# VH-VL binders against Uncharacterized FAD-binding protein C1783.01, part 26

Target 1, 263 residues: Uncharacterized FAD-binding protein C1783.01, of Schizosaccharomyces pombe (q9us28r162to424)
Amino acid sequence: YGIFAAPILDVRVLTNPGAVKRTYNLCLDISKYPLLEGKDWKIGGSFGIMPPNSDAEVLHLAHLLKIPQHELYVTKVLRTNGGRWPTIWGEDKPRCLYTSLYHIFKWCSDFISKPPTKSLIRLLAEHTLNPVEKSVLLALSDFRQDESYCRICTQSCVTLPDILEAFPSCHPPVDHLISALPQLMPRWYSISNDPSLANKRLEMAFTVQEYHSPNGQSRTGICTGFLEDLALAFLKARHDGSLANKKFTVPMFRGVQQNPFAK
Key: E = the ipSAE of ESMFold2; O = the ipSAE of ESMFold2 at other seeds; V2 = 0.75 times the mean of E and O plus 0.25 times the DockQ between their complexes.

## First folded at step 12 (VH-VL; framework fv_ozuriftamab)

Design i6 (from h6 with light chain L49M; at its last look DockQ between E and O 0.89; V2 from the best seeds 0.67)
Fold by ESMFold2 at other seeds, look of step 12:
Structure i6 (fold): chain C 263 residues (1-263), chain A 122 residues (1-122), chain B 106 residues (1-106)
Amino acid sequence: as target 1 above (263 residues)
Amino acid sequence: EVQLVQSGAEVKKPGESLRISCKGSGYTFTEYYMHWVRQAPGQGLEWMGGISPNSGGTGYNQKFKGRVTISADKSISTAYLQWSSLKASDTAMYYCARSHDLGREQNWFDPWGQGTLVTVSS
Amino acid sequence: AIQLTQSPSSLSASVGDRVTITCSATQSLSYMHWYLQKPGQSPQLLIYMGSDRASGVPDRFSGSGSGTDFTLKISRVEAEDVGVYYCMQSYQYPWTFGQGTKVEIK
């Protein structure tokens, strides 16, 4: 049960002039996808994409955590307190992982798409040296009231990097942080064509999800931002005539089934 | 040679209607988007709106929405800009310009039409 | 809408001079596009996607920059380079141009 690297065969821009939202169509080659016996692709069926965090976001987080480059890429033993590491399909239990911090931040940890939980903020407060900074983090994590947490963390779309940047005396142990972060989850998409009629090509459309950070900077959702970056690079390479020198793939997998009771 | 040829200069009075045209040649008309750009006398360039000739989908700069209509006839590779009621402030040079859409930030105008001068005066 | 501000608004140069035109955006961008409008002519593409020269554009023209600050440089200006230079963004609609930089050759 693995993630398939589906080659991108084509990208079409569906966005009309003047549109405020950006929409693309991807055509993926699924001819080599290892289907289980008796399973097929269907119109309106589902598939999952495993979006990575961008390298820029991983390197930014590593910078904020004071992780030197050699430590970031070295394979090491990493201990967790639970979760389904390294994939969403693993058992929810404590583990010893043999991987790099880069791989965990790139593919496994969700530090962008959701605001930090109160328990994560409490962990951060416990490792914050400046007493003013610590008191603010403790107030945000206070279980007896939610108003400041909702206003600051959820409604303002703050992320873990935003908190680390605002609280420079916060130095959580990396092992504890990894155990407290949620896992990156797949994003589910509907198949927009019949692959049996289209030479085992999977067509999908997506609209880029945008929101704004507390400082007003535009941000994209992890998956649709990742897909747009691939789409832009593909379109540029095709225009430049360099497409043959590059590979563009989407990490994906077929959904288990659309509805187990529809059989 | 890819070429955009626009209709000739127009002199009109306020309240009159007008349609100007832009004919593309040397390329597949439906594979590219067509845009209209305005340049008032002595002024800079303003994007007015555009059209996907294949789908007919249009979009407008809010400044001009409701004041102009953009259309295309793909059978004759021609885009149009039209007003139902001209104002003196509509006096300007109007260019058509072709673009790809290669996604966010990866779009530019090449080529441009020669321009159509529209003069609106009492 | 993203506002683009060019500097200088005008300049006068001698043949052979190095000319630099800047374009400042109200938000962060990856690419800028540049056009030249020679007197009495329609605009023509010079630079697209930050640094790529359009077909037929001499190598004395170069573009650079990222974030909010972008530049167009002419390494050795020639008499034919007279006109108004415009930067343009295609990050979001409405697509917008800078106010223009008038280059005169003395």
Scores: ipSAE 0.618, ipTM 0.850, lowest interface PAE 1.6, mean pLDDT 87
Fold by ESMFold2, look of step 12:
Structure i6 (fold): chain C 263 residues (1-263), chain A 122 residues (1-122), chain B 106 residues (1-106)
Amino acid sequence: as target 1 above (263 residues)
Amino acid sequence: EVQLVQSGAEVKKPGESLRISCKGSGYTFTEYYMHWVRQAPGQGLEWMGGISPNSGGTGYNQKFKGRVTISADKSISTAYLQWSSLKASDTAMYYCARSHDLGREQNWFDPWGQGTLVTVSS
Amino acid sequence: AIQLTQSPSSLSASVGDRVTITCSATQSLSYMHWYLQKPGQSPQLLIYMGSDRASGVPDRFSGSGSGTDFTLKISRVEAEDVGVYYCMQSYQYPWTFGQGTKVEIK
């Protein structure tokens, strides 16, 4: 089952002067997308994009977890007890994986887009040395009381890096942490044109989603931030005449193929 | 080769209207944004607003919203800055400046017009 | 709005001196753009995209920095370098300038 690397054919900036939010249009080449027989693209249909975490976020997480740079990129054997991870679709089975921590954090683990679960927070509490910090994490993870968790984690958009930064004595084992983190999941977008009538080109618009971390820094959503970075690089390459020497692709798939073999 | 030529200096009284112009040449006018930048006497630079000549979309610095109108006539490659009622505090040098819009942070002003001095005194 | 603060606000230099101007932003940025306004003239682009020189700008001008702190350097100042230097951000509207750094020679 295939994620298609769709080449970017064009980028247009849709943001007008004075606009608060940034909006772009992407034109993707889907001429080589492997469609099932009798299927075609339709205007108003949907497709999924599989965004990676940014390198900055991966390196920041590695720093907070005390992972040395040389260890981050070393290929390792990782063992699972079951489930479909790292695939979205595939057999529910134990796996032995040959990959790096960088690749896992970059492509497989969602440590930014959702607040940590109470079970993840309890894991963090179990590996927190400072007694005051530990007691706060234990209270936050209490399944019998939700008020603090909802106010702090759900409503404030707190992430795993935010927790690790606020609780510097927390040092969870990396293998336990990876087991507890959710998978990166696709983000869905609408098709703005009829690709069957437009030489198999797919157009989509997106607005960059921004939020603020608890320390006040501006952050972008994983998918729209990834798409903006591609758009910026494309626009710069076109401006400076280097576009022919570079390849820009979006990992995507057609909406009707959503989870077709997840059994 | 790319040039922005502005209309000449103006001396006006409070309450009068005024429209100043900026004509672009040596490039495709509708492929770039046009902006207006204010410099009060002895002061720094302040972005007032801009226009996309292709779509006609405009935006303003909140400080100047409702005080000025930005427009363009793409048939003659010209952008305008207009007041319906000038005040003495509008005395300043006004520059037009061209930009790409290449997305977040990838935009700068090049070239600038020669400036239009607007003096408003009673 | 993103506020930019330049340091110093003014300086006096002799021909051949090294000059350093800083620009601090209230938000993390990747790129800063720099302009020079010579006496009696329009501003002109010096540096764009953090470190790229505009056409005709001598290589004695350089830009650097990221995050909140950005620097413009003149390795060997010349008499023609007099004027007011401005940094500018284009991360989001309203686009904003620093308050300026006046450079005088002698």
Scores: ipSAE 0.581, ipTM 0.833, lowest interface PAE 1.8, mean pLDDT 87
ESMFold2 (binder alone), look of step 12: mean pLDDT 94; pTM 0.958

## First folded at step 13 (VH-VL; framework fv_ozuriftamab)

Design j1 (from i3 with light chain S28Y; at its last look DockQ between E and O 0.90; V2 from the best seeds 0.00; counts 0 for: germline match VL .444 < .500)
Fold by ESMFold2 at other seeds, look of step 13:
Structure j1 (fold): chain C 263 residues (1-263), chain A 122 residues (1-122), chain B 106 residues (1-106)
Amino acid sequence: as target 1 above (263 residues)
Amino acid sequence: EVQLVQSGAEVKKPGESLRISCKGSGYTFTEYYMHWVRQAPGQGLEWMGGISPNSGGTGYNQKFKGRVTISADKSISTAYLQWSSLKASDTAMYYCARSHDLGREQNWFDPWGQGTLVTVSS
Amino acid sequence: AIQLTQSPSSLSASVGDRVTITCSATRYLSYMHWYLQKPGQSPQLLIYLGSDRASGVPDRFSGSGSGTDFTLKISRVEAEDVGVYYCMQSYQYPWTFGQGTKVEIK
């Protein structure tokens, strides 16, 4: 019972001329969604979307961490033995989890939508060589003082990549970093139609969230940015007459998100 | 053939009202945005605002907000640009232009109307 | 608002010359759209979505670029190419144009 790849059937732009924010409506095909017996969709209900990080963001982070291109995509074996870690699957037996750093950064780790925690900043400080840079990171992570952390990290929408760029002598071990990063969380959306009356079609509207980065560029929220990119590609393909040759899907679910790599 | 045909040139005095029109033909009027673009004599192009004829939603460049009103009558496939009180600085060529509704960065003007010259002088 | 700055502001070319017009934006963009306004005429679409030619636009016109810098090229200028060229962004309202590049044939 996992994440369903819902095909996009249609996209409408809801943005009016002059609008500050961009808004879209998606029509999704949920006819093949595996519902439990006796369950159905209803108006006013909700569903979750599991947004990935963009490839550009993943590659940028890998560059900042000095991860060679070949190492990023290498399948790694994560082994468990009975009693070592509670897991969702087969926790009492040795298991092999096949994944890559790319997959972890793409689908599992949230390094964009939330400011780095003080715990993460302390890890970064531990692995920073320049004494001035280290002292700044230690001050940001100081549990006795919140003002500089709130001003710099929270209010300025600072991300892990922003810190790595600003502190070039910071070289955290990748495995420590992955264990310290929060997991990507689902985003919840309301069902705007009755899919039982609409031949198992789900309509949803979303507004693109934008934030400002320290370098002056606006950033989009992970989920609404992901959805906008799909919407734009769909609209362009429909205009170009190439829609029949392409598939556009939204990773969604009706229920609690399940991510086997959350821990 | 997709065409935008604008109303004729106007000569007005400051303080007078004016409404100019843009009639679309050869396409489904409500499936596209309609925009107004200003070109002062010898100057470049400025987006003034636009309308979604389907929803009736309008928006304006802040430079022109409160100075003009954009509207449309979809029963006759016509968009309008209107001033309640003209100024001499409103002397310009005014174009209507159609755009697609394809989301961020994926919109352009095609076609343009022939232009309506508005001259405001004492 | 997003500012677009074209270079050069004007130029004179002979028939057969190669002409390059640049458009610089105050923020990163994926696409630029280009128009030609011939003397006494309305603007007309040349290039959309960065590099796609509008219908009826000759192959000698090409567009390229991304980020903050975009380019329109005319590989062999002809007499009918005279006019003012404008770049335009549709990322964010208000949609804005460059200040124009006037091309004259000598």
Scores: ipSAE 0.643, ipTM 0.865, lowest interface PAE 1.4, mean pLDDT 85
Fold by ESMFold2, look of step 13:
Structure j1 (fold): chain C 263 residues (1-263), chain A 122 residues (1-122), chain B 106 residues (1-106)
Amino acid sequence: as target 1 above (263 residues)
Amino acid sequence: EVQLVQSGAEVKKPGESLRISCKGSGYTFTEYYMHWVRQAPGQGLEWMGGISPNSGGTGYNQKFKGRVTISADKSISTAYLQWSSLKASDTAMYYCARSHDLGREQNWFDPWGQGTLVTVSS
Amino acid sequence: AIQLTQSPSSLSASVGDRVTITCSATRYLSYMHWYLQKPGQSPQLLIYLGSDRASGVPDRFSGSGSGTDFTLKISRVEAEDVGVYYCMQSYQYPWTFGQGTKVEIK
């Protein structure tokens, strides 16, 4: 049930001239993927990719939270009271973790893909010093009213960093923030080739997901943006002849469930 | 040596059809995109559209959509630009240009064809 | 579409002058590509991926830039450098060119 670092064997650009959306095909080496007895890869089957947040987003968040860059990487002991975090399917149990805030923000916390919850906004309001800023956050978090929250947070694709930028007197405790953030979840993809033929290769296609922030800046989805960055780096390395000196991998795992609608 | 050789200059009347060609050599034709770029007399460069010869997928600058058709015959490594009904305003130099398929922002035109001058006059 | 605006529209330089051409984009880009169209000729690739010189391009040509502003420099212009210089983006379709910068040698 571990995450496998699948090497990228090839990248093909599927985007046609004039296309609005960008599409790529990845060929992954799964020859060393640890399959359990009797299990195999199936056409139309699924697998998960564990996309990290970009370093730029992690460093930006750390800046907004006033975490000194050197303290971001310090190994700390983090104790949980139960649950499956940081795993997806791990045993529900207390854990003692030796990790850094960088690794938590990079691999575990989802602060980009979806708007902050009303619960998170209330936590932010409780730690906001400026009375005007605090009143705005309290109004957004009001469980009896959804109009402002839906317009500002969900429809405008607002993220936690956007709120921290807009409310500079907001200084939530980092530990409370981590507890309130949703876990970064895998993204599921379909296998494009027939892997049951024992070709030791898995092909998958993806289309880059783009969103617009309130300031009009274009953002990519975490997983497809991560995959595009890898694809671009692979293609450039192949073009300039440096591919042999680089290692490109995708953190992935076989789907645990079969497609329930496969016929 | 990679080169693109275009068909010769054309003099046409408004309403006539025209197909011009661009033959690639010295490379694997289906591994690159092919594009058409227009330059009106005394003017700058303007992307018209392109084709992936491998898939046959095409796309057009909205300005030219419906006015031209881009196609390719990969068996003879040739791309085409076609008008069904020419206008006097179609008088321009037309270049084919090859691009890489290296993804977002990592594509440029190299080489260019020698150009095909199309003159449309009554 | 992404608009590219070049500055200046034209210039006149003496042999040996340093020439700078700028290209401003309407959105953030990582790379700019540059072409030279000599009089009576097809455009030719000069600089790609922001700063890489095409084969046969002298090292007096250099490209640089960040975000929305990109530059092409000629460290010591020569008579053969006459023509129109164009920047181009390949971030999104339609791919677009700057309006051109005409360089004349006095």
Scores: ipSAE 0.626, ipTM 0.856, lowest interface PAE 1.4, mean pLDDT 86
ESMFold2 (binder alone), look of step 13: mean pLDDT 94; pTM 0.960

Design j2 (from i3 with light chain S30Y; at its last look DockQ between E and O 0.91; V2 from the best seeds 0.00; counts 0 for: pae E 2.3 > 2)
Fold by ESMFold2, look of step 13:
Structure j2 (fold): chain C 263 residues (1-263), chain A 122 residues (1-122), chain B 106 residues (1-106)
Amino acid sequence: as target 1 above (263 residues)
Amino acid sequence: EVQLVQSGAEVKKPGESLRISCKGSGYTFTEYYMHWVRQAPGQGLEWMGGISPNSGGTGYNQKFKGRVTISADKSISTAYLQWSSLKASDTAMYYCARSHDLGREQNWFDPWGQGTLVTVSS
Amino acid sequence: AIQLTQSPSSLSASVGDRVTITCSATRSLYYMHWYLQKPGQSPQLLIYLGSDRASGVPDRFSGSGSGTDFTLKISRVEAEDVGVYYCMQSYQYPWTFGQGTKVEIK
């Protein structure tokens, strides 16, 4: 199966006054989740959430890549030679896909949670005009030593947008960039209750993960930031009395037992 | 209407104990958080700490942790602020204030109590 | 802790003047909340969630801002607007206030 859009039934703030970390509880409606034959929900089990990148991050990346707004949303035909890209659920075969750059950056590409690979940095260097900027990128991508890469990229939580902002003469082709970016991966959470006993409701708690960018600005993890944004919007809508006019969902899926006929 | 009514002004000596109160009415006391805010003479406002009356969970500004205790009795819709040993520097106006907890940045104080003036002098 | 710095620290205005109070934060925020403490009174909510007026607050009061800089404006000040104005953040504990801006009528 694919991804289920579970409605949010309730949000509770678990953060006590004075706490340094923000924690929330979500109650999800799983009554319409399409269970595979012979499968059921289990106490203490897990489920996955497929977090999208925020619109702010997607638009910021598009701005840095100088993608015009009309081009960002245009449906394109992408042909694959195989593999499961753009999702972990796709079949491993050649395909023809209809999508937009917006949808690829929103749902499929991880350009925030991981530092760029050395091969991605080398691609960026190949498309950098300023010779000083190019030499820095080449040094970061040098496979003969890892010290500068570890210090600059991994230890400082550098992202692709950070590099593009720091190296303004870098103009990579978007098609090559998309091929080099890792896929967004699900995040796994524990089920806090027994959904069969709780009228097919799934409860989960999460703590917002924060870290700091190279220039000291706070950032949240993709998944817990996404979940917090939903929680905040839900709480505000409930407070304002507009909850009935809005729909809040979490894209999720149950952990599955392997089909014995698959392998 | 939602109201917070605080106990009356207090005049105390250094070393004495004190408990002041804040009674909420016109709302479900356990559905909201209660906070204490201090205003020293001629000074601005400082958040001291707060409590969830339903669970009894408390939190404090580090500046006041260990110096005051915040508590509540939900059966009479009342929150308390108490000192075990007052100092002259505790002379201030103390306000209780109600908040929702609607997540990051979505919290404000409404209403405020009328204030309790605490004077500590030898 | 997040520090909020208000400017000016005090001002004197004539009835009918336009008044602008700023609040600068040590980190980027989405929302600022504003209170007025009239002489001899408790603080009262003026503006919440950056720009929403509390019940009973006249429309001459407005809030705006983004990032680290937020403003409260009074389009035509009245004698009843005297007091100390405070901004407040609830991004993280400890919740903090600006140092206050005293407004008096001359």
Scores: ipSAE 0.498, ipTM 0.798, lowest interface PAE 2.3, mean pLDDT 86
Fold by ESMFold2 at other seeds, look of step 13:
Structure j2 (fold): chain C 263 residues (1-263), chain A 122 residues (1-122), chain B 106 residues (1-106)
Amino acid sequence: as target 1 above (263 residues)
Amino acid sequence: EVQLVQSGAEVKKPGESLRISCKGSGYTFTEYYMHWVRQAPGQGLEWMGGISPNSGGTGYNQKFKGRVTISADKSISTAYLQWSSLKASDTAMYYCARSHDLGREQNWFDPWGQGTLVTVSS
Amino acid sequence: AIQLTQSPSSLSASVGDRVTITCSATRSLYYMHWYLQKPGQSPQLLIYLGSDRASGVPDRFSGSGSGTDFTLKISRVEAEDVGVYYCMQSYQYPWTFGQGTKVEIK
């Protein structure tokens, strides 16, 4: 599993007038993808995309954690309590990582697509100074009672940034925080074309996933939001005539390839 | 030169059918979306619906759904707006307008047709 | 649907005046598009993608704004600027217009 930066060759908007959801088609250049000997791409096969968090979300989290912007980018030792960092395929163990907090939050931590776990909320409670705020977090993290957790965290689409905003006296150690967060995982997509007939071009369609935050703001899923942002930038660059000086890529890798009914 | 030329003004009675047209020239008709916008006398602009001429896919503002049909004939670069049964409240100016679909928020109308005045009265 | 509210609904200006028209949306947007409908004419594109001028539009017209509030400005109004100005969003269907701002030159 190597992650390949596939260039975007074309974008088509599939959204028809009046549609509730936004849908796009991407055409990716996989001609230089390092296939293992004897392997190939099939229509109806799968591939994974490794979506990063947006810079806006990373900077917002850093602000809430009181991390100075310049400190966010310096390489330093970060100690984890476990997990498979920095990759989804590594051994689940404690580690000393030599990287930046920016890199961890950008590429490795899922702090927006999943509600905080009760374990994470317990960590937050342990580092909350205000007694009222601490009591609320302890109640949310109660392993024997799920009512408040389900209502507030799962059904209301609450994220870690939402909790940090609501509980300003909460100051968790960053090393413990990153080890308690889930890792960003690939999202899987189906190949819409036969790449062997299309000169190693891969086509895929995606629909933007939307949900609502506690204050009613629309939010997008990490992967389809990332893909839409790339699609919009590509379309604008093509319209403006600036496409030749820009390169748009999707971090992806090959998945399972089965299609017994190919054309 | 990109142009949208609409059919001429119409005077009709309630209950009659009508189809008005919008012919595009100076561009590749199937690469752009076509929309219809209504302006009642002395009123503002309302998006009625649109069509992708290549695929034939249509969509409508809920206010006009079931009242009008939007279609296109790409062989003659022409879009249509039609009513099966006109009402007096359909008296308005109707514009066609072209948009490129460049994704969320990156769409605008350019150009507009000259307008077709539809008057429905007894 | 996203509602757009323009202010003012009408105004009278003298040649050379600075004119400001606002458009407020019921949700946050990145871009607003603006049209001018001169008397007896169809609407025409004035500003797109928030601040880009359509071909042939003089540089006295400018668009700006962010979030829910967007502004069209005419730095020095001329007699030919008379008409009704409309903002429009294309974030989601149905695409919607503001109610219009009538500009008269006195």
Scores: ipSAE 0.505, ipTM 0.801, lowest interface PAE 2.2, mean pLDDT 86
ESMFold2 (binder alone), look of step 13: mean pLDDT 94; pTM 0.959

